# Designs tried in a protein design chat: VH-VL binders against Cysteine desulfuration protein SufE (sufE). Part 3

Target 1, 144 residues: Cysteine desulfuration protein SufE (sufE), of Wigglesworthia glossinidia brevipalpis (q8d2j8)
Amino acid sequence: MNKFIKKINFIKNFSSCENWEEKYLYIIELGNKLSPFPEKFRKNSNLIPGCQNDSWIYLIYENTKKIKFYGDSNSLIVKGLIAIIFILHEDLKLSEILTFDVKPYFNKLSLTNYLTPSRVQGLSSISKFIKKSARCLLIKEKIL

## First folded at step 5 (VH-VL; framework fv_cilgavimab)

Design s5 (from g1 with heavy chain D103S)
Fold by ESMFold2-Fast, scan of step 5:
Structure s5 (fold): chain C 144 residues (1-144), chain A 122 residues (1-122), chain B 112 residues (1-112)
Amino acid sequence: as target 1 above (144 residues)
Amino acid sequence: EVQLVESGGGLVKPGGSLRLSCAASGFTFSKAWMSWVRQAPGKGLEWVGRIKSKTDGGTTDYAAPVKGRFTISRDDSKNTLYLQMNSLKTEDTAVYYCTTGYSFWSDYFDYWGQGTLVTVSS
Amino acid sequence: DIVMTQSPDSLAVSLGERATINCKSSQSVLYSDNNKNYLAWYQQKPGQPPKLLMYWASTRESGVPDRFSGSGSGAEFTLTISSLQAEDVAIYYCQQYYSTPTFGGGTKVEIK
């Protein structure tokens, strides 16, 4: 299962959380909705550099030529942050992912207000890595 | 509402060992990052180390003066934080405070215990 | 480690007058991506544990009187008590949480 909430509804729900504990639990909940990460993709090439906890991202086309996002982390919070990044990219084409700026959304959600610098750097690493994964998939699309 | 109660302090000889406990109540302990901060008599505050929540990997970090000698652990079923102190030195003499942060992934400390005194002398 | 230096070591201020405490970090504690300063202030009265006053350099903790204010950015910070009250006699500490936590040496505030 990989039933993501729509980006608009996510922003609304996250903003409506009254305190830090609700936001914390909501982030974990979002991570739990990620599809199981296939073990065959758990390789160093898919490991996000700069994350204190081992974290992985892998992008692939579905049968409908729709992008499927796989993500996992040994940290439940980082896993949830990966899920948030996926939600923000859910309906974008590969070319759009390459130029998409997540910073306005982080600012709107005050997401980084609750994070240490290492976790904010982790978000930046996740954002950079999803662009790298999109570039790899785009190149593969031309070669196929 | 939120309470942190330290125990286990006392007098020990140099080279000895001591284990401190911190009983937590009034918040969801299992989600909290927990730290130990010490204060030598008449001196300032010094961070000793922290342990992250299990959801954040459960890892520990230590200040250089105690690394390799002190071990921080937690028992979420008992809402208790521990500090195992080995190879104690006279410069480890201090009041040891148990503390936690509001957002549980920040290292500023909004809750502190009353502290427990550890004296290392012959 | 980031070294925190406070000045002065102690100051005596008359009741109702302004008290100013300075804190300097050896490295910037401003994170450019979120424009936040990872700096907190604490008050410690004799025989008591420290009490959080301020976080993010200028955000006052709940229940802290408005006479306490924080300012500064990057590597230089100030805690101001606009009108000193008798209950404000204490030692004040700054603390960075940009990396592994480190505290300043403290500033003792006394009534003149």
Scores: ipSAE 0.042, ipTM 0.669, lowest interface PAE 6.8, mean pLDDT 85

Design s6 (from g1 with heavy chain D103N)
Fold by ESMFold2-Fast, scan of step 5:
Structure s6 (fold): chain C 144 residues (1-144), chain A 122 residues (1-122), chain B 112 residues (1-112)
Amino acid sequence: as target 1 above (144 residues)
Amino acid sequence: EVQLVESGGGLVKPGGSLRLSCAASGFTFSKAWMSWVRQAPGKGLEWVGRIKSKTDGGTTDYAAPVKGRFTISRDDSKNTLYLQMNSLKTEDTAVYYCTTGYNFWSDYFDYWGQGTLVTVSS
Amino acid sequence: DIVMTQSPDSLAVSLGERATINCKSSQSVLYSDNNKNYLAWYQQKPGQPPKLLMYWASTRESGVPDRFSGSGSGAEFTLTISSLQAEDVAIYYCQQYYSTPTFGGGTKVEIK
């Protein structure tokens, strides 16, 4: 996902969607903008537990020590939700990701209003997994 | 204008098979979770099963009484939902409704068809 | 599965009077992570399919008159019609969507 889509602009655009159909399409569009998920990262260690459809997240540093977020899902809507979570984290340092709470943003966006317990659990799992991925990357940074 | 039109109902003998169809229009069918809900004559509503959108993995779930006998499928190119009913029993006699999940991805239902009657009798 | 029980089975109310329908789930349908009750209410008139009235226990569907209100949390829920009108004669169903969907047995509301 590129950093030209800022959190504030995303929130404004999402809130400007007039009905749920527009929001649904926008979520899917955001997922489509994710960088292609490298097959070498499609391993069980990067599989998000608690998601009904197989979903993956992998974090890595780029040349400028920017965190690059990779995500994919067999569900286009879950892929879009992953993209939203990435947008909410894109300007954070690894240490900040560990303590960042996405719940206020989900409430502001009314995103959880349309989710089953399984899907809310999925969002929690995505949030936990991104923190786990950041923790792993932070450990690698300290070692290397 | 959202419209759901069920068809394929009729009289069938116990142990028989029947396939119901639901023709959808007025919304992007491919994005929607679709369910079948039935109602026996003079009785209450009973959820039969659901199929998720292809966007959300296309998986199916069924109520215990029909699991293993009924199969839900969809054809997004035809905007049509199907219910294949096998090994029919007299207790399967009901009006079968086609429904859309609320905002396309929920298990509560904003749009309903008029229903099609299935009678299982000797 | 979660069993939904409605009471009463039938209710006769005079025009303009309050109608109260109760719905009980065999386990809580409140999800603590989002603090939402996964409960909906439907209205079904003779010869018609059900119509969504209420979701998240207390959120009124667009176009539904404000005389309809939902309340309750966890396992005990109520649908209230504050001033019954002639067009409100129908059977009302609660439904949980916390797990695989299940409906209550229905409550028939009639004019006295």
Scores: ipSAE 0.083, ipTM 0.692, lowest interface PAE 5.9, mean pLDDT 86

Design s7 (from g1 with heavy chain Y102R)
Fold by ESMFold2-Fast, scan of step 5:
Structure s7 (fold): chain C 144 residues (1-144), chain A 122 residues (1-122), chain B 112 residues (1-112)
Amino acid sequence: as target 1 above (144 residues)
Amino acid sequence: EVQLVESGGGLVKPGGSLRLSCAASGFTFSKAWMSWVRQAPGKGLEWVGRIKSKTDGGTTDYAAPVKGRFTISRDDSKNTLYLQMNSLKTEDTAVYYCTTGRDFWSDYFDYWGQGTLVTVSS
Amino acid sequence: DIVMTQSPDSLAVSLGERATINCKSSQSVLYSDNNKNYLAWYQQKPGQPPKLLMYWASTRESGVPDRFSGSGSGAEFTLTISSLQAEDVAIYYCQQYYSTPTFGGGTKVEIK
């Protein structure tokens, strides 16, 4: 099960880290709190393109109105970044995920300040892929 | 106090092999990205390659001149970085520096070892 | 690969006078998303490893004297020593870290 902290508490905790080393460890901690990724979903269609490390995202409904977020990566920091993106999207409806912009949050948190351009692009890839996953879930909803 | 101590340099013939070691102390080695940078006698600095932390997938990247011949590895239990050099060429003659940065994922280097000299004779 | 070009190859400056070193990248090292220039400067004295002077183009490393300053953005950068001291005689290198790291060819600073 997804055991996410509320978005407000995440922002407070992240901003309270005194240096980048503490932020780094907190990002890893958030990744560790993700629900285990089901092996049946670990297939190429759920692999995030453009990431140096193999990373996966998959979305399903737990019930008719609650979205369950699954994510994994062979990089613990990328796994943590996936967790952050999930936290930012957790309270959104499926239709809202399709239009949600994460950039204001990345700017507020200065998340990109310590990242190389390729890692910032990785964040962009994760953000785009959660929208792709939401579209796939929406298509299933319309068809089934 | 951060310290990086390179060892394993020496004289080797073209086509030979050599393994360099870098003993690290004074920081959390397991979280750091580590690089090798070399400098040929009387020449400028040249980045050789890097290895990411295990938490970042432990992947390696290499400069074009050494790709396929050199291998970077690490042993976090010993706080040691390695450079395995195969098929050595006279152009590989250089002082080899072990480097890391305080910012784990930026590739600027605020910590350097003293270097170890590798000489590949013609 | 991003190619880094430094000018001049060497310069001689009198004690107390300004020294200016230029660095040009073959493409911009400014990342628009975070508005940062991925550029560092190093000082190397004979028989010693390089020492970091500047990162993010203009951020001075702790312990580096304030006579050293970095400026520029995008593809053209400058390291300035406002009042050259005897201990500043060294070779200076710029380095980009926008992609896989590459160094400039170095600029040797000597006393006139």
Scores: ipSAE 0.011, ipTM 0.649, lowest interface PAE 8.5, mean pLDDT 85

Design s8 (from g1 with heavy chain Y102W)
Fold by ESMFold2-Fast, scan of step 5:
Structure s8 (fold): chain C 144 residues (1-144), chain A 122 residues (1-122), chain B 112 residues (1-112)
Amino acid sequence: as target 1 above (144 residues)
Amino acid sequence: EVQLVESGGGLVKPGGSLRLSCAASGFTFSKAWMSWVRQAPGKGLEWVGRIKSKTDGGTTDYAAPVKGRFTISRDDSKNTLYLQMNSLKTEDTAVYYCTTGWDFWSDYFDYWGQGTLVTVSS
Amino acid sequence: DIVMTQSPDSLAVSLGERATINCKSSQSVLYSDNNKNYLAWYQQKPGQPPKLLMYWASTRESGVPDRFSGSGSGAEFTLTISSLQAEDVAIYYCQQYYSTPTFGGGTKVEIK
């Protein structure tokens, strides 16, 4: 139910933050805009491996053409990073998610420069897990 | 400006328990990741463990030698970090330093307290 | 689980001369995605807590004199003091923060 900003607006707003403290708070704000995570999907199969804090992602069709992204984390920062990954994938078709590369965006934003290795690894794990979730959804729909 | 003041050190017998405190001032403690680092007399530095801010999940991590025996906690209302040490061994004898980074997730340590000596002896 | 090894254990250098301290990690602490080395250097004087000198292998902490410089990448790092001053007599430690923090054994720098 929460509204997300488009990729272009995210990049603009993030780049407009003058210091890392402002970027940090903005990341938390983005996490707060995620739709509530349904408890029925809070299962081990939807738990992201490699994250220090328990974190979950689940993808489902909201309607015949729109993918709904659900995400949550016990860490407010990790929840915000999940929100960023969702923003980067928001307008993609399921098949496009499988081949999408987030690295150019991380480079443009210097996002990884402000994170510990465990959070950078978490960001990588989130990216890999969203592709796994997309692949599972694609198989269920027999699109391949 | 930034100050970290450890207390609670002393002499304790093997198998005993002791609780260290670290009073923090001059920065936003509630958003900082806090660590304990120890140094045995005449020896090098050894990381003991850390506690993350509540914003970052509030989780703790420990070095293998202390895991299961030591517990790190924090009280953000008092700007205080704690180290609960149980089942103490002679090899736990060291000066214990409270430390933090200038950002909320860094694992390099730009602020250190003066340390408090823990001696585990019969 | 990264082991940090420093050499030499002790180093005697004349005032005004160069001091070189080496630090080796058991695995690379360079993260390819951001091209950063997760390595810091500390100075400890007798009776005092350690003081941060350097982070990201070569970034000098504010207030640290420019005679201190860090170099290296991956698994091999060097701290250099270009012109040793009397106040630089101390033990120096490297530390990785690529994973759970670990310190080197320390290098004692003395006046010759």
Scores: ipSAE 0.006, ipTM 0.582, lowest interface PAE 11.2, mean pLDDT 84

Design s9 (from g1 with heavy chain G101A)
Fold by ESMFold2-Fast, scan of step 5:
Structure s9 (fold): chain C 144 residues (1-144), chain A 122 residues (1-122), chain B 112 residues (1-112)
Amino acid sequence: as target 1 above (144 residues)
Amino acid sequence: EVQLVESGGGLVKPGGSLRLSCAASGFTFSKAWMSWVRQAPGKGLEWVGRIKSKTDGGTTDYAAPVKGRFTISRDDSKNTLYLQMNSLKTEDTAVYYCTTAYDFWSDYFDYWGQGTLVTVSS
Amino acid sequence: DIVMTQSPDSLAVSLGERATINCKSSQSVLYSDNNKNYLAWYQQKPGQPPKLLMYWASTRESGVPDRFSGSGSGAEFTLTISSLQAEDVAIYYCQQYYSTPTFGGGTKVEIK
């Protein structure tokens, strides 16, 4: 299974949920599938600003120049939203992450349909923070 | 069928305290964001505050007039929402409604209880 | 806080005629990211809790008769009852949920 297929499978499965209740449970399920967040990365520098519940993201290169995405939240639903953002970015290079726009996907999937403005803003904050994390990784690794 | 039943209202003197309860049934209470909305006699509706689901962090928010005096809590094992009202003022006299947001993420209210009257008077 | 203002405070309409209720918000409740207006309408009859009529400004709640319609966008909204029935006598409230929820002052609809 490659990253591109996983993204397509997410879109298919999310669109197949008939109501918000099913979408809500699916979002939580996606969060549960995230890799365990290493405690050594649970620092203020990795804390997403503006989230009602403490939430963390950390990006690191793996041995094959593959980006590993780590995320966690004290909120199960926010953790799921982080997982969705990761799925949308997992097939991208660092340089592509910097210019990637999640909004067309949010609109097409009606992901924000049932969310309050504060939760939609949360998705924007997560997206902005992943770009910040990508920039930091790019600078630290001396990648142009 | 979804049902919300408020209790605990009554007459109390200014400066006093009351605890309201709301018994919920017919939906998955643990997933729901719950709110209190009040209505003074002959007046309009006023949002009091909300509590989010435990899975969404269980955080609370309050309207300015009640902040610091009222506390919202929930007991998911009993499907019950609470409103602890302290330092009551005559302006707090109202029917208090227990309500839940549509689809658990919005703050528009599709299920309402019958309300319980709180009278703050000397 | 977003302030909601309704007009008129009350209106008397003959059976079968159109009733129009206006609602203004002190700032836009249209959210650019999803193009939705965070605006709901409620009906309240004496001795009863409010009943949801509309959400997202123009989406009718299940079971609400089609004579009720919502329109508007941004900061100005209207609830229309195309042909008033006796059972429509009530007070109507608008509510924004763009930020911390706030309600309009209400509009009382009575039979002429």
Scores: ipSAE 0.006, ipTM 0.608, lowest interface PAE 9.6, mean pLDDT 84

Design t1 (from g2 with heavy chain F104Y)
Fold by ESMFold2-Fast, scan of step 5:
Structure t1 (fold): chain C 144 residues (1-144), chain A 122 residues (1-122), chain B 112 residues (1-112)
Amino acid sequence: as target 1 above (144 residues)
Amino acid sequence: EVQLVESGGGLVKPGGSLRLSCAASGFTFSYAWMSWVRQAPGKGLEWVGRIKSKVDGGTTDYAAPVKGRFTISRDDSKNTLYLQMNSLKTEDTAVYYCTTGYDYWSDYFDYWGQGTLVTVSS
Amino acid sequence: DIVMTQSPDSLAVSLGERATINCKSSQSVLYSENNKNYLAWYQQKPGQPPKLLMYWASTRESGVPDRFSGSGSGAEFTLTISSLQAEDVAIYYCQQYYSTPTFGGGTKVEIK
């Protein structure tokens, strides 16, 4: 299980970082707290398109009502950004994930303000892919 | 304090090879994007290429004039950036600067070395 | 490949007077998703490496005097030195980082 900090505590901690170097290191730390990515899920169907570094996301039910978020990347920064997106979604039901907009949080945290267009697009790709993963989980469970 | 020191420049004949080094200190080198920028005598600045941090995938990108001839690499254990230059042309004559990327993932450059001169002539 | 064009190639300004340098990109370097202009300015003095002055078109690098200011958006940018000092004699370069980096041709600022 990913035992992430709650969204509110993440926002406080990220905002308390004095400079971008501290934020960078914090992003890396968050990525390191992700559960190990199961090799059986490391397939092209779970590969995030548009990322320069190979990155994966997979969602599954941990129990009947709790979603488990798996993510990995060969870039520690992208892995940390995946972890941030998971933190923003961890309290949501599948139906809520499908309609959730992360952009206000990215703006509040100024996360996209200093990134290259490629990195902003990467965040967009991760956000879109988590919705795709949620749809796949819904389909998988319905036809089970 | 941040310091970048280039070395390895010199005189080579067209078609020759040369390897430049950049010794970095005063910052966390392993997290920094590193670039090479060159300047021909009396001319303007030209970006050569970039290597991302290992943390950010360690990928390289090159300007069109050098793609396929130059290779950028890094050794984080030695805090050193390299530029391997092959099939050198007279147009490659320039001072080569080692530069850091700002905020660890941007292609604008807050620190520069003093440069090392590469002269390609017959 | 985004082409950067600076004007003028050189200008002579009296001490205490305003210097204005223009930079034009062949494509917009404003990214709509974050509303940022991917444009930097550098100062290069004789025999020295370039020094970062400005990034995101108008954000002054730490330690750079407030007489230096950047303005513009999209494809047209300006670097202004409000009151030229002797130490400001240099060549100034703009640079885009929206895509693979490219520099302008430089503008030489000298004392009249």
Scores: ipSAE 0.108, ipTM 0.722, lowest interface PAE 5.9, mean pLDDT 87

Design t10 (from g2 with heavy chain S106P)
Fold by ESMFold2-Fast, scan of step 5:
Structure t10 (fold): chain C 144 residues (1-144), chain A 122 residues (1-122), chain B 112 residues (1-112)
Amino acid sequence: as target 1 above (144 residues)
Amino acid sequence: EVQLVESGGGLVKPGGSLRLSCAASGFTFSYAWMSWVRQAPGKGLEWVGRIKSKVDGGTTDYAAPVKGRFTISRDDSKNTLYLQMNSLKTEDTAVYYCTTGYDFWPDYFDYWGQGTLVTVSS
Amino acid sequence: DIVMTQSPDSLAVSLGERATINCKSSQSVLYSENNKNYLAWYQQKPGQPPKLLMYWASTRESGVPDRFSGSGSGAEFTLTISSLQAEDVAIYYCQQYYSTPTFGGGTKVEIK
């Protein structure tokens, strides 16, 4: 419920940004709120393919059986986009992440409307990679 | 308001080098992608190259005619964009414009400087 | 590189009449995922830097008069000035930003 409300607040806040500078600042701010990426997980298996800047995602269960999302990028904007993807997925179970479609949210936020094709491709690669990471976690934990 | 001011143009001999500067104000320079666009006297516009913001990795891209000879850099602490031009050719004679775009689409240009003339001649 | 070709090279139009400028890209600049045409138009008057007129093929930049309109999709685009004014005498350039930016060769609009 709380996370759901937080997702709605994110959408409202982003839509309220008046210009590019405010949107860039907000995206960067969201990236800065991500948990520090553990260096031991910064390896090729967790590298997002197709991104122009090296970027990583890793998912793991916490003691409460809650998913912990780790993400990082050499680009602060990509790091922020990863944070947005995490916000869109934070209320979902692993099985739900596998079928979740981010495109309606990208349309609602007009994210893809302002990006070059290569940038949209990067955003799509992030979206695809979080599903791959969820599948890996499901297999690792023998939930399947 | 957004302002871009180019400087450093002048007369240089073929094979020589020259460094252009662009002083930016009125926006958060460190988040902007910056480009150089040139225009030879009486000719059309030609994109020279760009540098992405540091937050987007700070990478550079160049048009084929200048690749390997020109280098774009930035100093975010000074809100300044640079174009280092080496191995200059007569066909590099042009007015050089500093340009920027906003809102996630930095490759179309809503702001331009007044330009600085570079003449490559004996 | 995407090559941008403009036609005509020059155009003479009487005051109050319609001016049409064409721009063709060597490949489509329409991105299917967001249905956007990555195409901009600029106006350049003598001794001045270019001024952005239009982006996303048909979206007017703030402050640009409504007599300027953009149309087209994919690889063929048109800039129209519905009723040419004296201050519209300029060279007009199209530019793609689907990939590394490239400009058309320009179209000079003059009074007939």
Scores: ipSAE 0.131, ipTM 0.711, lowest interface PAE 5.9, mean pLDDT 85

Design t11 (from g2 with heavy chain S106D)
Fold by ESMFold2-Fast, scan of step 5:
Structure t11 (fold): chain C 144 residues (1-144), chain A 122 residues (1-122), chain B 112 residues (1-112)
Amino acid sequence: as target 1 above (144 residues)
Amino acid sequence: EVQLVESGGGLVKPGGSLRLSCAASGFTFSYAWMSWVRQAPGKGLEWVGRIKSKVDGGTTDYAAPVKGRFTISRDDSKNTLYLQMNSLKTEDTAVYYCTTGYDFWDDYFDYWGQGTLVTVSS
Amino acid sequence: DIVMTQSPDSLAVSLGERATINCKSSQSVLYSENNKNYLAWYQQKPGQPPKLLMYWASTRESGVPDRFSGSGSGAEFTLTISSLQAEDVAIYYCQQYYSTPTFGGGTKVEIK
């Protein structure tokens, strides 16, 4: 994402939504703010397995201190969930992404309480795939 | 006031086709996941299938007995849900209910129509 | 698919007494990541569509009387009517939404 919303602001804004309908619309809004997904990255290797709708994530170093997060989905809500995962990871180093646990945030926000098991599994797949993407980036850029 | 009104039921011969409609009002139809649930005379409830809202991908899912024969679709401009039933069998005889998903994306059902009877008989 | 089994098939209870309906799933419908049981209960009276009573196993739908309560976790659930009223005579169905939705066979509640 463009770093215009930090993790702390996301948590405050999401918590201030009074009902699930407001949270739903906010999730969609977050997805709309993602950087456009480059077609050159829309490959099967970047397709998230386990998602009901085709969804993609790709991470790239723009320089040694800046990671760009790209994500897209044929589902507006899944795109928003990807955006949330990016917000939770944006301030982390690649090595930190590999060990970061999103569950405390999902529990604090009751995010998964309003999702079917398939959607919760989708969130898990997105979380796993961002770790895979980070590992691929570490290997590609020879940072390890 | 939330209302779901099914129509299109009737008597049809085995191998025939019918299209059911469900006219919805009193809620934001375009955000709602919609399902069809049927009940054979004197029997229990059986989920037929559902269609998600367009913002959730607009995908459909079906119970095993109807896969390949039934198609669910929606027209958000008309607030109408459809069930296209092909290759009908006597076992498809049932009251068909139109129902909403709860809070727009759960598969438990807060509103139900009155149902429309489909009888498949020779 | 997950098979839902209700017991008993039929239950006769005196007015004002407690009615208990059981529901068993062939696998757990508790999702560990959010600690929610994906189970709902419905009431159906003759000639009427089903009415949602309970969701998330124990959360009462708005407008449903306090005498209705849900309990249980994992694969075994109960719906309790603490003081049966005449208008509670109906068939009750449990339903899981952990995977593709499936309903129990129903329990008919009658007055003794």
Scores: ipSAE 0.006, ipTM 0.607, lowest interface PAE 9.6, mean pLDDT 85

Design t12 (from g2 with heavy chain D107Y)
Fold by ESMFold2-Fast, scan of step 5:
Structure t12 (fold): chain C 144 residues (1-144), chain A 122 residues (1-122), chain B 112 residues (1-112)
Amino acid sequence: as target 1 above (144 residues)
Amino acid sequence: EVQLVESGGGLVKPGGSLRLSCAASGFTFSYAWMSWVRQAPGKGLEWVGRIKSKVDGGTTDYAAPVKGRFTISRDDSKNTLYLQMNSLKTEDTAVYYCTTGYDFWSYYFDYWGQGTLVTVSS
Amino acid sequence: DIVMTQSPDSLAVSLGERATINCKSSQSVLYSENNKNYLAWYQQKPGQPPKLLMYWASTRESGVPDRFSGSGSGAEFTLTISSLQAEDVAIYYCQQYYSTPTFGGGTKVEIK
């Protein structure tokens, strides 16, 4: 999914939305562009803890140099937030994902400035879980 | 222009039931988080409960005094919010306001209806 | 629940004078990760629904005159009307949205 949307283009498009209705629709649109989540990966080990709606993330190598990001949620908004996090991470190596901080981007986009504490925690949970998934993949692939 | 119009208020005896409606216009109702806030005669404001947009899970939350007795629902095809009130008590006597937040993650209330009076007495 | 306490219960102020309303929360409504205070202020005139004045403790709602200002952080907040006008006669409420919403008891502002 992230293949066709670069981080720079995402930031520009999101910032160009005139009001929260447009931002809301754009978030949903981004979620809809995620690759279908394989049922094989819909395991408890891939379930993001602390989310009100069941949400899953799984990372795998598509080939020796390319990471495939899988994500899904019973909430269209959470699915879109997962897609945003994937976009922010797509051009990174696994080792870089472990240290990447999404907070500056969320602040620039004003996401955290207007979120409830629960929603900020949700974004934090998704970010932490993608790092966990990256660590698991690094270990599995003998790169770390 | 955003407009919220409540209806369904009236006189009811303790133990009775009432359903309030709120007709919304001037914004995309299906994306809005909607709340009910009440105000007893001569008293302050008290949050009753809220319902999230369907795309954000459609979940409901209630204040402790009404939990288990009141149910909030919505019909996005009709741009209408509902409050089903069961097992009414005299303490539920209040003007009930329909209100909405600025966006799908705000809990402050930028738009309010005119209110509808519910009187619970014998 | 977070309990909101306002003081004074009522306040009489002459036209053109400053009105100060206080609001205290039973626990901090400042979220450290975004450095925002989850606190709003409302104005309610007789026979009308409440109107949003202020959010994030100090951000004025569109159309609200600049004589209204909010200050404070954590658990103690103030709404100030720098020069009271006749149309400002109302009851003012603070509200936290750090958790499930709760309102203060209100402060009635009258001309004296």
Scores: ipSAE 0.071, ipTM 0.676, lowest interface PAE 6.7, mean pLDDT 85

